# VH-VL binders against q7dma9r51to147: the designs that were tried, part 28

Target 1, 97 residues: q7dma9r51to147
Amino acid sequence: GDQVIYHCTVRTLDGVVVESTRSESGGRGVPIRDVLGNSKMILGLLEGIPTMHKGEIAMFKMKPEMHYAEIDCPVSAPENFPKDDELHFEIELLDFS
Short names: E, the ipSAE of ESMFold2; O, the ipSAE of OpenDDE; V2, 0.75 times the mean of E and O plus 0.25 times the DockQ between their complexes.

## First folded at step 9 (VH-VL; framework fv_umesolerbart)

Design A2 (at its last look DockQ between E and O 0.72; V2 from the best seeds 0.49)
Fold by ESMFold2, look of step 9:
Order: sequence, then C-alpha cells, then structure tokens
Structure A2 (fold): chain C 97 residues (1-97), chain A 129 residues (1-129), chain B 107 residues (1-107)
Amino acid sequence: as target 1 above (97 residues)
Amino acid sequence: EVQLVESGGDLVQPGGSLRLSCAASGFTFSSYYMNWVRQAPGKGLEWVSYISSSGSWIYYADSVKGRFTISRDNAKKSLYLQMTSLRAEDTAVYYCARSPEYVYTSGGITKYIFAFDIWGQGTLVTVSS
Amino acid sequence: EIVMTQSPATLSVSPGERATLSCRASQSVSSNLAWYQQKPGQAPRRLIYGASTRATGIPARFSGSGSGTEFTLTISSLQSEDFAIYYCQQYNRWPYTFGGGTKVEIK
C-alpha cells in the first residue's frame, strides 16, 4: 500500500482541458491523495503511477477502458466527461511513499 | 529501415526566412511526436520545438517563439520548420528527431518519453551577411 | 528551466580503461535522463534513457546510474570507437535541456 499524492490534468487529444486538479486549469488546486491497493482508482492510474518517480511529470494516453469506460469502474465519471474517448492524462507525482 | 532526412538548410541574411523539411520513412510517422533540435557550430545541443502525433500540441523554446512555426503532414510523412526573422544566433545544424511513444503499455495506456531515439543527419542553416 | 551541468569537460583515458562521466541537474529530474554519443560529423546516438536503461543495440560496457540531480555514465572498458562527445539530457520538465558535453579522448 504505497501512498501517492499527485496532480492530474485530463485533456482531449487536441489539447482541450476536460478535468484538472490544478487551479490554473479550473480545479481547486488540491492534489489527489491515494493509497495504491486501497483507494478506488481508474485502471490507467493504477498501471501508470507505479512507473513514475517522485517529482516526475508524465503524460499518459489512455484508451476509454483504462479510465471511466472500464467495466465495473470503481469511480464515477465527472459531469459531462467524455468517457468514451481516448484522452491524455498529465500527472505530476508530488509524493510516492 | 527507419530514416529521417532533413533538407532546406541554406545561407540566408539576417531578417530572412527559410523552410526546413524532414522526410520520414520506415515507421508509422503519424504515431510519433516529432522534434527539431539544433547545434550551433562547435557548441552543444538545444531543443527547438516539438509537435504531437496529430499536430494538435505544439511547443517552442523561448529563443524561437513567435519566429518559428513547426508543422507536419502525416499523409506525406513530413515534418517542417518555417523560420522567419532569422538572426545570427540561429546559425546551426538543425536535426529532426523522433520521440518514442510507447515506453510502457498495459493494454490501453501509453507513457510518452521525450528522449530522442531516431535522429536525422541534419541540415545547416547559416545566418550572416 | 533546468540547467544540466556535465563534468569534466574533457576526459582523457586509455583504451581498455574505465571512463566515468558526471551530469548534474539544477533541480530534480527524477529518472527522466538520457545519454547520447556524438562523433564528428554525425548525429547524436541515444545510449541510455530512464537514467539506467540501455537503448536497443547498445553494448553492455555502457551503463547509467543516478536519480534526482546526480547522474553518471560509465564506460567499463573503453573501445576505440568510444572516443566521442557525450551529452546528458533531461526530459522531466519542458523545455528539455542538454548538458554541455564531455569529450572523451585518448590519453
């Protein structure tokens, strides 16, 4: 169960922000805190975050089944989220402990 | 055979314009981010710009912002750099370079990596009177 | 912008000897670091990415190590074709920046 603290910005493949934790992109400015193995997380983050190191900013392209179109997805999609689209997830990993 | 071939380098006066081309072959060009990297004579390497696989995401180094325009034509497997308002400090060999796209995949995710795995041989741009 | 500093500027070594090249980042780049080799008149060739992963076709005598701000490229038994300039490059945060290079020459 490692704890991870990260910012996430989700964009369409043409660069339009659809969701973000960052204040400059319309979010609250509060990073997400998850525990790998305990927290409800989309599959793409469960697969992608372990490939990152603390302080890394990484871009992941995720097919719909790796985010909110996952069968039995444990997390509800945000309102008006394009859950059937392939999307870019930009992750800044602030802590990995 | 994976190959990148630059062309269009020339001698040009300050304030002039020049268009560089990079022809790609041997790989699925439309799946990769493409870059321009330059090297002034006797100096180190400087990243100039990149463009996403679809052409939707474009970034420039501050030194060239507003003067250079990167573009691509996926049907022709070609990358371009339109250069304007050229200065003496733009004198360099210009390389096109490919960014690997698939560093880690678990069925449906791709992690982008910006460490250039394929380089062209370069084209020389000289800006002088 | 993250400044990459390589040392030494020139490293004189004998064939068959070990060469150790240093690269320092002005702030953490995690493990998002690559090493390139460039010979006169040629384009750079990628040796290492992810700080320690050898690119396909790169001989085992090349190894990379480090994370955060301190990185090392080691050539364990220098061959005649290894005399070249070596560059490190971070790809953790845009703009992606290169070090100034270390020239490895015959001692």
Scores: ipSAE 0.457, ipTM 0.736, lowest interface PAE 0.8, mean pLDDT 88
Fold by OpenDDE, look of step 9:
Structure A2 (fold): chain C 97 residues (1-97), chain A 129 residues (1-129), chain B 107 residues (1-107)
Amino acid sequence: as target 1 above (97 residues)
Amino acid sequence: EVQLVESGGDLVQPGGSLRLSCAASGFTFSSYYMNWVRQAPGKGLEWVSYISSSGSWIYYADSVKGRFTISRDNAKKSLYLQMTSLRAEDTAVYYCARSPEYVYTSGGITKYIFAFDIWGQGTLVTVSS
Amino acid sequence: EIVMTQSPATLSVSPGERATLSCRASQSVSSNLAWYQQKPGQAPRRLIYGASTRATGIPARFSGSGSGTEFTLTISSLQSEDFAIYYCQQYNRWPYTFGGGTKVEIK
């Protein structure tokens, strides 16, 4: 699979940050390094990231079945997280190769 | 017809306050991201503020942070900009502008990227002593 | 912020001639670049988005190209109604930023 490096901020419909790689949003400031198809990745990201170009910032609205509520989601939802709601993913694709 | 109409522009003194309004018609206002963009007389365009369809996501230019407040009333199909602590450099024509949803849809995901496709004719704000 | 630089500041061309406008970003904006036209006393009008996609109703003589940090707006054959100021704008990250504009005037 393709190697990807990206920042990700996940927000509820109300704009609440649930997770982020960005320090200004409570994250560690470290982008995610992953391989598409070979890692634990939310389905919506698997489908959305390949549509992006290197350096691109985009927002993805994902229905529950495309993130933590997916039947075979390889990523566990955070504790007390409403996995059955629509979520917004802000993605900055830093590298795609 | 899709239309945006700004109002509220006036002459105010430095340190004063002013509230601008933008009335939308001809489209589902609540589905669109909205922006304020301003243009000082004889100068270029400057993005001022952005607000998501629900109002949950808001961004400001550094030049107006802490002084300006963007808001919207989807029931009234209206966008607002509350301006406080106005400065001479805030003098400008203020435009409201719609951000179209540049959409990629596949399954349960929708990708958004935003520019400005619809603009109002603007309202002039003059800050002068 | 991403600084957008347009050149030249003023471009003098004759009707029927080709006009080439440049826009440079201080860092990559991918293809998230728009071009706007503004005539005196009017609001800006979107011409191009996604760096190269013409907006609805925009004549074919307008074309955009480029990606990353270098972009170009081309008017293949300048018409009388094309004399205006043109702005580029990145929407890759906040704050959104505009170039300083290029004034296309009649030679």
Scores: ipSAE 0.359, ipTM 0.788, lowest interface PAE 0.5, mean pLDDT 91
ESMFold2 (binder alone), look of step 9: mean pLDDT 89; pTM 0.903

Design A3 (at its last look DockQ between E and O 0.86; V2 from the best seeds 0.70)
Fold by OpenDDE, look of step 10:
Structure A3 (fold): chain C 97 residues (1-97), chain A 129 residues (1-129), chain B 107 residues (1-107)
Amino acid sequence: as target 1 above (97 residues)
Amino acid sequence: EVQLVESGGDLVQPGGSLRLSCAASGFTFSSYYMNWVRQAPGKGLEWVSYISSSGSWIRYADSVKGRFTISRDNAKKSLYLQMTSLRAEDTAVYYCARSPEYVYTSGGITKYIFAFDIWGQGTLVTVSS
Amino acid sequence: EIVMTQSPATLSVSPGERATLSCRASQSVSSNLAWYQQKPGQAPRRLIYGASTRATGIPARFSGSGSGTEFTLTISSLQSEDFAIYYCQQYNNWPYTFGGGTKVEIK
C-alpha cells in the first residue's frame, strides 16, 4: 500500500473540534503516518486521501457510515465522540507514497 | 436560475466600517462553502475569506484578518462580510462566490473545491478620505 | 503564499488564431488550478478547473493543460467574444491565489 503522511482536523457541524493533529487546534502537532490498506483507517479517509495530491489541503464532509459509525470500523472513536453525526475533515496531505 | 447578488458597497473614510451582503437563490445555499473575492480597480483578483456550509469553518486572507468578519444566515440564504478598520487598499469590487461540491463514494463523501463556479456581479467599496 | 505568475501580460491575437496563455506557480499546486475569463464590467467566469477540465457550458476551443508549476490555457481559434482578461488560480493551499492576468486583445 501507499505511504501517506497527513494532518487531520475533525469538526462537528457546529464547529467543535473533536480531534486534530494540529497544535493550533489542540493537537500534538504531529502528522499521522499510515499505509493505505494496511493501517487501521477511517473509511472516509481511505477513500478520500487517494483523491488528493501531495501538498494539498482539502475539506471533506463525511456521513456517519464513512467514519466512526461505519459497520466494523477499524478505528475506535474517542469517548463521547459524535459517531452518528456528519463530520467535517480538514486534511493536509504532506506526503503520498 | 442559480444567482448571487451582492449589496452594501459604499464610499467610506479610512478607519470606517461597512457590511456587505450577498443574497443567494436558485440553489441549496446551506450546502455550500461561500467565499468573498475582491478586485481593486484595474487590478487582479484576491481571495478574501471563505465560510463552510454551516459556518463552522472560516478562513481569512492575512490582509484582512482581524478586521473582517465573514458570516452567513442559511435561513435567509445570505452571506455577509463585516468590514472594520477599513484602509485605502481595501478599495475594490467585492464578489461573493460559491465553491462547488464534488461527491464521492456514492454520496458518502463530499469534497469542497475552491474553484469558484458561481459569482455575483460584485459591489464596489471605496475607502477614501 | 503561493505566487501565481501569468505571461504574457498582454497577448495580441487575430480572430481565428490560436492563443496560448501561461501560468506559473511558485510551488507545486498539482492539478488544483482553475482558469477564469473576465470581461469589462463583469464578474469572472470559470472556464477550467482541475487544470484541464472544462466547466459546464464552456466551448471546446478552450483547453487547459499542465501540472505542478506550469500551466497553459489554449484557445484554439479565437472568437470575437473571447477578447478578455484571463486569470489562473490555485486552490491547492490557502490562501487561494490568482495570477495577475493576461489580457487577450485584438491584433
Scores: ipSAE 0.732, ipTM 0.918, lowest interface PAE 0.4, mean pLDDT 94
Fold by ESMFold2, look of step 9:
Structure A3 (fold): chain C 97 residues (1-97), chain A 129 residues (1-129), chain B 107 residues (1-107)
Amino acid sequence: as target 1 above (97 residues)
Amino acid sequence: EVQLVESGGDLVQPGGSLRLSCAASGFTFSSYYMNWVRQAPGKGLEWVSYISSSGSWIRYADSVKGRFTISRDNAKKSLYLQMTSLRAEDTAVYYCARSPEYVYTSGGITKYIFAFDIWGQGTLVTVSS
Amino acid sequence: EIVMTQSPATLSVSPGERATLSCRASQSVSSNLAWYQQKPGQAPRRLIYGASTRATGIPARFSGSGSGTEFTLTISSLQSEDFAIYYCQQYNNWPYTFGGGTKVEIK
C-alpha cells in the first residue's frame, strides 16, 4: 500500500503530553513514515488515517484497545506510556501517497 | 433542547477588556470541542478560537493571539472568551459554536469535525472610535 | 492559511429557479468543506458538510458538490425562505476559514 507520513502528538484527556514526534513537545522533530497494510500500526491509526487527506490536521480520541492495550498489539508502547487510558491523538498528515 | 447562549457583549473603549460567556444546555458539554466565531457588522465570518473537550488543546486565529484567552468550565457547562487590548477591528457579533464528533465503526475512535453544527445567537461587542 | 473565495458576491434569482454558488480554496481541502446559510439578524445554519452531505433537517433542494479546490452549492428550486447569505468554510486545517459569502436575493 499507500505511504503515509505524519506527525503525532498524544495527550491525556487532561492535556498532558505523553508522546510526540514534534520537537516543541519533546520529540525528535521527525515525522513517522508508515505503509498502510504493511507497517505495524496501532488500530486507531489504521482506522483513522485512511479517512485523512494530505495537509489535514485531525483530532482523534482513542480508547485503550485502539492503541497499546489492543490484544496482541503489534507495536510496543513507549516507556511509561499510559496503555490503559483513553487518549487524544493529534495527527498532521504530511503526505499520503 | 440543544442550546448555546452567549452573553457579556458590551460597548468598550479601545484598550479595554471584556469577558464573554456561553452557556450550554441539552448535550454533554464536556464531550465537545467548542469554538468562538465572530462577524463584524455587515461583514463575513471569522473563526477566532477553539478549545478541546478537556480544555487542554487551544488554538487562536493570528488576529487575536496574545490578546484573547478561551477557557471552559465543564462543571458549569460554560465557555468563556477573555478579551484584552481591544481594538476597533474587534467590533463584531461573537458566536459560540460546537464542533460535532464522528464515531468510527469500531466505536473506539472518534474524530472531531470543525464544521459547526450548533450556534448561539451571538453577543455584540462594540469597541468605540 | 487557506483562503476561501466565493463567487458571485451577489446572485439575483427568481423564486422557483436554480441557484449555483461557487467556492474556491487556495489549496486542496479535499472534502473538508461546509456550507452555511445566514438570514438577517440570525446565526449561521449549517446546510452541508463533507462537501456533499446534507445536515439533518436540510431540504433535498440543497446539494453540494466538489472536492480539492472547487466546490458548488446548488439550490434546485429556490423558495422564499432561501433568500439569504451563504458561506463556505474549510475545516481541513486551522485556522478554519470562511469565504466572503454570496448573497442570494430576489430578482
Scores: ipSAE 0.610, ipTM 0.846, lowest interface PAE 0.7, mean pLDDT 91
ESMFold2 (binder alone), look of step 9: mean pLDDT 91; pTM 0.919
OpenDDE, look of step 9: ipSAE 0.647; ipTM 0.905
ESMFold2, look of step 10: ipSAE 0.563; ipTM 0.839
ESMFold2 (binder alone), look of step 10: mean pLDDT 90; pTM 0.920

Design A4 (at its last look DockQ between E and O 0.53; V2 from the best seeds 0.00; counts 0 for: SAP .497 > .496)
Fold by ESMFold2, look of step 9:
Structure A4 (fold): chain C 97 residues (1-97), chain A 129 residues (1-129), chain B 107 residues (1-107)
Amino acid sequence: as target 1 above (97 residues)
Amino acid sequence: EVQLVESGGDLVQPGGSLRLSCAASGFTFSSYYMNWVRQAPGKGLEWVSYISSSGSWIYYADSVKGRFTISRDNAKKSLYLQMTSLRAEDTAVYYCARDLEYVYTSGGITKYIFAFDIWGQGTLVTVSS
Amino acid sequence: EIVMTQSPATLSVSPGERATLSCRASQSVSSNLAWYQQKPGQAPRRLIYGASTRATGIPARFSGSGSGTEFTLTISSLQSEDFAIYYCQQYNNWPYTFGGGTKVEIK
């Protein structure tokens, strides 16, 4: 599996930030580092990130079952996360190696 | 029909103020990121400002930071640019532009990318002493 | 800030001939590169995104290529409606930046 390094900002469909890795959106400013196939990841990112090129910024609209409402989701939702909602996942892919 | 229509361009003196509007129709305005891009007469394109779909994420070009304010009203499907302390170099046609384009849907995800897929026709701002 | 440099500034081409436009980025923008056409008195129109993907409704004679820092727009058989100014634009990093344009005109 490839290593992917990315920033992620999650918003409601009306644009309210729910979670973010970006400092300007309340995060730590530290990107996520995952290894495809080894790291625990929500299904929507497992499907979406391989379609991106290094340096790409894309938005994935995900139905609940593609994120934390997935059956047997391997990661825990953040506290007070709207896991039953369709959400926008904005991804900046910093590295693809 | 997807449409963006700018208005509010005018002749103003240096140091003056002006408010531009952009009316959106034919799409779900609140789902899209919006931009202002300007073009001085006979010159190239310059990105001015960006606003996220909710209005919570805003960025400006250094040339306008502190003088221009971008905002949006999703209920009115409208984008605004409040310009103050205008200078001769702000003379340009101002375009609003829609960001995001559908790429695909697969399973329960839909991918969009950022690029200006829809532009308005522009509104002319002239700043002269 | 990523500087986008286009060449040539002006390209004189006869109808039916091939036009080749170049765009260079000061640092990698991967494939996050768009091309726009602007006809006199009109707003820009997006031709290409993702460096090589034609936007919906754009004629097949327009093609884009490249990745990283070097990009090319090719018009394989120039039509009378293709005389315009062409801009490249990166959307990899803030601020978004445009090249200075290439004017394609009648030789």
Scores: ipSAE 0.336, ipTM 0.662, lowest interface PAE 1.6, mean pLDDT 88
Fold by OpenDDE, look of step 9:
Structure A4 (fold): chain C 97 residues (1-97), chain A 129 residues (1-129), chain B 107 residues (1-107)
Amino acid sequence: as target 1 above (97 residues)
Amino acid sequence: EVQLVESGGDLVQPGGSLRLSCAASGFTFSSYYMNWVRQAPGKGLEWVSYISSSGSWIYYADSVKGRFTISRDNAKKSLYLQMTSLRAEDTAVYYCARDLEYVYTSGGITKYIFAFDIWGQGTLVTVSS
Amino acid sequence: EIVMTQSPATLSVSPGERATLSCRASQSVSSNLAWYQQKPGQAPRRLIYGASTRATGIPARFSGSGSGTEFTLTISSLQSEDFAIYYCQQYNNWPYTFGGGTKVEIK
C-alpha cells in the first residue's frame, strides 16, 4: 500500500479536541505515518486520505460508523471517548507515496 | 439578506492597538468559518486569519502571528480582530469574509474545503506616526 | 507558503473581446482555487471556486479551468462592467494565499 504522512486533529461537533498530532492542540507535534491497507486506521481516514493530494488541508466529517464505532474498527477509542457521535477530522496530508 | 459589516477601523500610531469587529446578519453565523483578509492601499489581497465555527480552529498569517488575535461571539453574531503592536505595513482595509464549504462525499464521509463567498465592505486601518 | 503568480499584471481588452487570465501556483493546489473580482471602492466578489465552479449569480461568460498549478479565468465576451481587478486564491494549504491580481482595463 501507499505510505501516507499526515497531521490529524479530531474534534467534537462543539470543536473540542479529542485527539491531535499537533502540538498546539495538545499533541506531540509528530505526524502520523501509515501505510494504507496495512496500518491500523480509522475507516474514514482510510477512505478519505486517498482523495487528498500532498500538502492538502481538508476537514472530514465522519459519522460514528466511519470512525471508532465502525464494526471491526482496528483502532481503539481512548478512554471515555464519545465514539458514538459525529467527529470532525482536520487532516493535512504531508506526504503520499 | 446575508451581510457582513466591519467596523473599528481608525488611525493609530505605530505600536498601538486596535480592535476590529464584524457583524453578521442574514445567516446562521455559528455554522460558518470566518476569515479576516486585508488590502493595503493600492495593493493586493492578503489573508490574515481564520477561525472555525466553534472558534477552536485558528490560523494566522506569519505577518501577524503573535500580534493579532481572532475571536468570535456566536451569540452576538460577531467576529473580532484584536490588533496589537501595529506597524505601518498593517495599514489596510480589513475585510471579514465567510467561508463557503465545498462538499465532497465519498465512502460515507463528507470532505470540506473552504472559499470566501461573502465579504464585508471593509474597514480602514491606518497606522502612521 | 504557496506563491500564486498572476499574469499578465494588466490586460487591455476591448468590449466584446475574450479575456484570458492566468494564475500559477508554486506547487499543486489541486482544485482548491478561487477567483475574485474587485472593482474600485468595493469588496472582492467571488466568481469561481473549486477552480471551475461558477458562483451563484455569476454570468455565464465567466469560466474557470485548470488544476494543480495552472489555472485560467476566461471572460468570453468582456462587458463594460467587467473592467476590474481579478485575484486568484488558493485554499489548499495554510496559509491561504492570493495572486497579485490582474487588472483588466479597456483597450
Scores: ipSAE 0.242, ipTM 0.732, lowest interface PAE 0.7, mean pLDDT 90
ESMFold2 (binder alone), look of step 9: mean pLDDT 90; pTM 0.920

Design A5 (at its last look DockQ between E and O 0.46; V2 from the best seeds 0.37)
Fold by OpenDDE, look of step 9:
Structure A5 (fold): chain C 97 residues (1-97), chain A 128 residues (1-128), chain B 107 residues (1-107)
Amino acid sequence: as target 1 above (97 residues)
Amino acid sequence: EVQLVESGGDLVQPGGSLRLSCAASGFTFSSYYMNWVRQAPGKGLEWVSYISSSGSWIYYADSVKGRFTISRDNAKKSLYLQMTSLRAEDTAVYYCARPEYVYTSGGITKYIFAFDIWGQGTLVTVSS
Amino acid sequence: EIVMTQSPATLSVSPGERATLSCRASQSVSSNLAWYQQKPGQAPRRLIYGASTRATGIPARFSGSGSGTEFTLTISSLQSEDFAIYYCQQYNNWPYTFGGGTKVEIK
């Protein structure tokens, strides 16, 4: 599959950062490196990232079934996180190959 | 018909304040990010601010940070821009603008900020 | 911020002639580039997005091309209603930025 490198910040509808790769948002500052189709990914990202171009910053709004609330979601939600809410994903695609 | 209508533009002195409004109709306002874009007389376009559908995600241009406040009332289908500490360089026609939806699937929406709907604009003049 | 530079500032073209407008980005914006048309006293109207996708209702004589840092808007045969100012805009990186515009005027 295609390799992707990206920053990701997940926010609730209330604007609370759920998770982030960015240091300014509480993350480690390390982008995610995934192989599409071969890595554990949220369905919405699996579908959304291929629509992006290298260097693009995109905003995705995802229904629960497209993120942690997806049936058999391969990615665990943070502890005590409400999986059944709509979430916003800010993605910066750093590399796509 | 999808429509945006700005109002509130006026003549104000430097240092003054002004609140702009944008009334939306013909679409599900609460589902859209919204933006303000301004245009100084005889000049080009400048993006000012955007606000997420819920109002919790906000971004400002550096030129207006700390002075302008974007907000929305989804029940009233309205977008607002509270302007304070106004400067001469803030003189412009202010437009509210809607970004484009890109649906990748039934449960995911990608926003592209290529504005498909614009209001007619409202003129703000800052002058002594 | 990404600086968008449009050239020429003014383009004089005769009706029926081809108009070519350029837009350059200070860094790559991929294909996240839009073109707008603005007539006096009116709001901008989106013509192109995704660098080359013509918006709904836009005449076929308008076309966009390019990627990365160099973009072009082409009006294959200029009509009387096409005399206006044209702006490019990148939406690849925040803050989103516009070019300075190209005024297409009648020769």
Scores: ipSAE 0.296, ipTM 0.770, lowest interface PAE 0.6, mean pLDDT 90
Fold by ESMFold2, look of step 9:
Structure A5 (fold): chain C 97 residues (1-97), chain A 128 residues (1-128), chain B 107 residues (1-107)
Amino acid sequence: as target 1 above (97 residues)
Amino acid sequence: EVQLVESGGDLVQPGGSLRLSCAASGFTFSSYYMNWVRQAPGKGLEWVSYISSSGSWIYYADSVKGRFTISRDNAKKSLYLQMTSLRAEDTAVYYCARPEYVYTSGGITKYIFAFDIWGQGTLVTVSS
Amino acid sequence: EIVMTQSPATLSVSPGERATLSCRASQSVSSNLAWYQQKPGQAPRRLIYGASTRATGIPARFSGSGSGTEFTLTISSLQSEDFAIYYCQQYNNWPYTFGGGTKVEIK
């Protein structure tokens, strides 16, 4: 059950922003707060965030099955999300407690 | 062959401007974050700036913030550094550098910012 | 920012002997630590990343160890081509910072 607080920006492999928590990329500027082991999360974040430490900025390339094309994915894809594409997930980990 | 080639280094006066270029070949440039790292003559290495694969995320060292602008053109496989208000302490060899891809497991790959490919560098001299 | 401190500044070692280079971080960088070799007039060459993973093509005599704040590069049997300056670098968080370098020279 660790709490994680992070910003996330999702892009196509050629760099087009699909979704972001950051205000400069069209988001609200509010980071995501999840609890590992309790919050419903895509597999790629469950795999990737534990490899990070507080303050780290990392970029993950995720195959579709690691995000919203996962069989029985526990979260719904955002509107117009390219769920069948390999995508880049850029994560800034603000807190890991 | 994976290669980075810097150009545009020159002798300039304090307060002047200069634009550096880095031409990439042999890899999918648009999939990588790119960096500038500099080395003053006889000194160590200093990270200057990075830009994300799309250009959406840009970070600068405090020493250059407000004076340098990093950019990229993915269609031309090129990285740029526009430098303005140049100072004597900006005198250095400027390298472009590519971060490493690291596989973690399953269907994800993590980038790390340990630079596996460096260019040969371009010298910028700022002198009166 | 995370300050990286390397010691010693200069290390004089005979060929065939072991060299041990130290790198200390002002706060934990976990295992997000790389080592580079630089020869005069050349770009840096990455030796180690992840604190202990050797880059492709780097001879087995180079090894890295440590985590958190204390890191070591060991060259187990120095060769003539190993006399160079070595830098550590953290990539745990912004800004990414380098140590001041350790010059390894012949005794």
Scores: ipSAE 0.391, ipTM 0.714, lowest interface PAE 0.9, mean pLDDT 88
ESMFold2 (binder alone), look of step 9: mean pLDDT 90; pTM 0.913

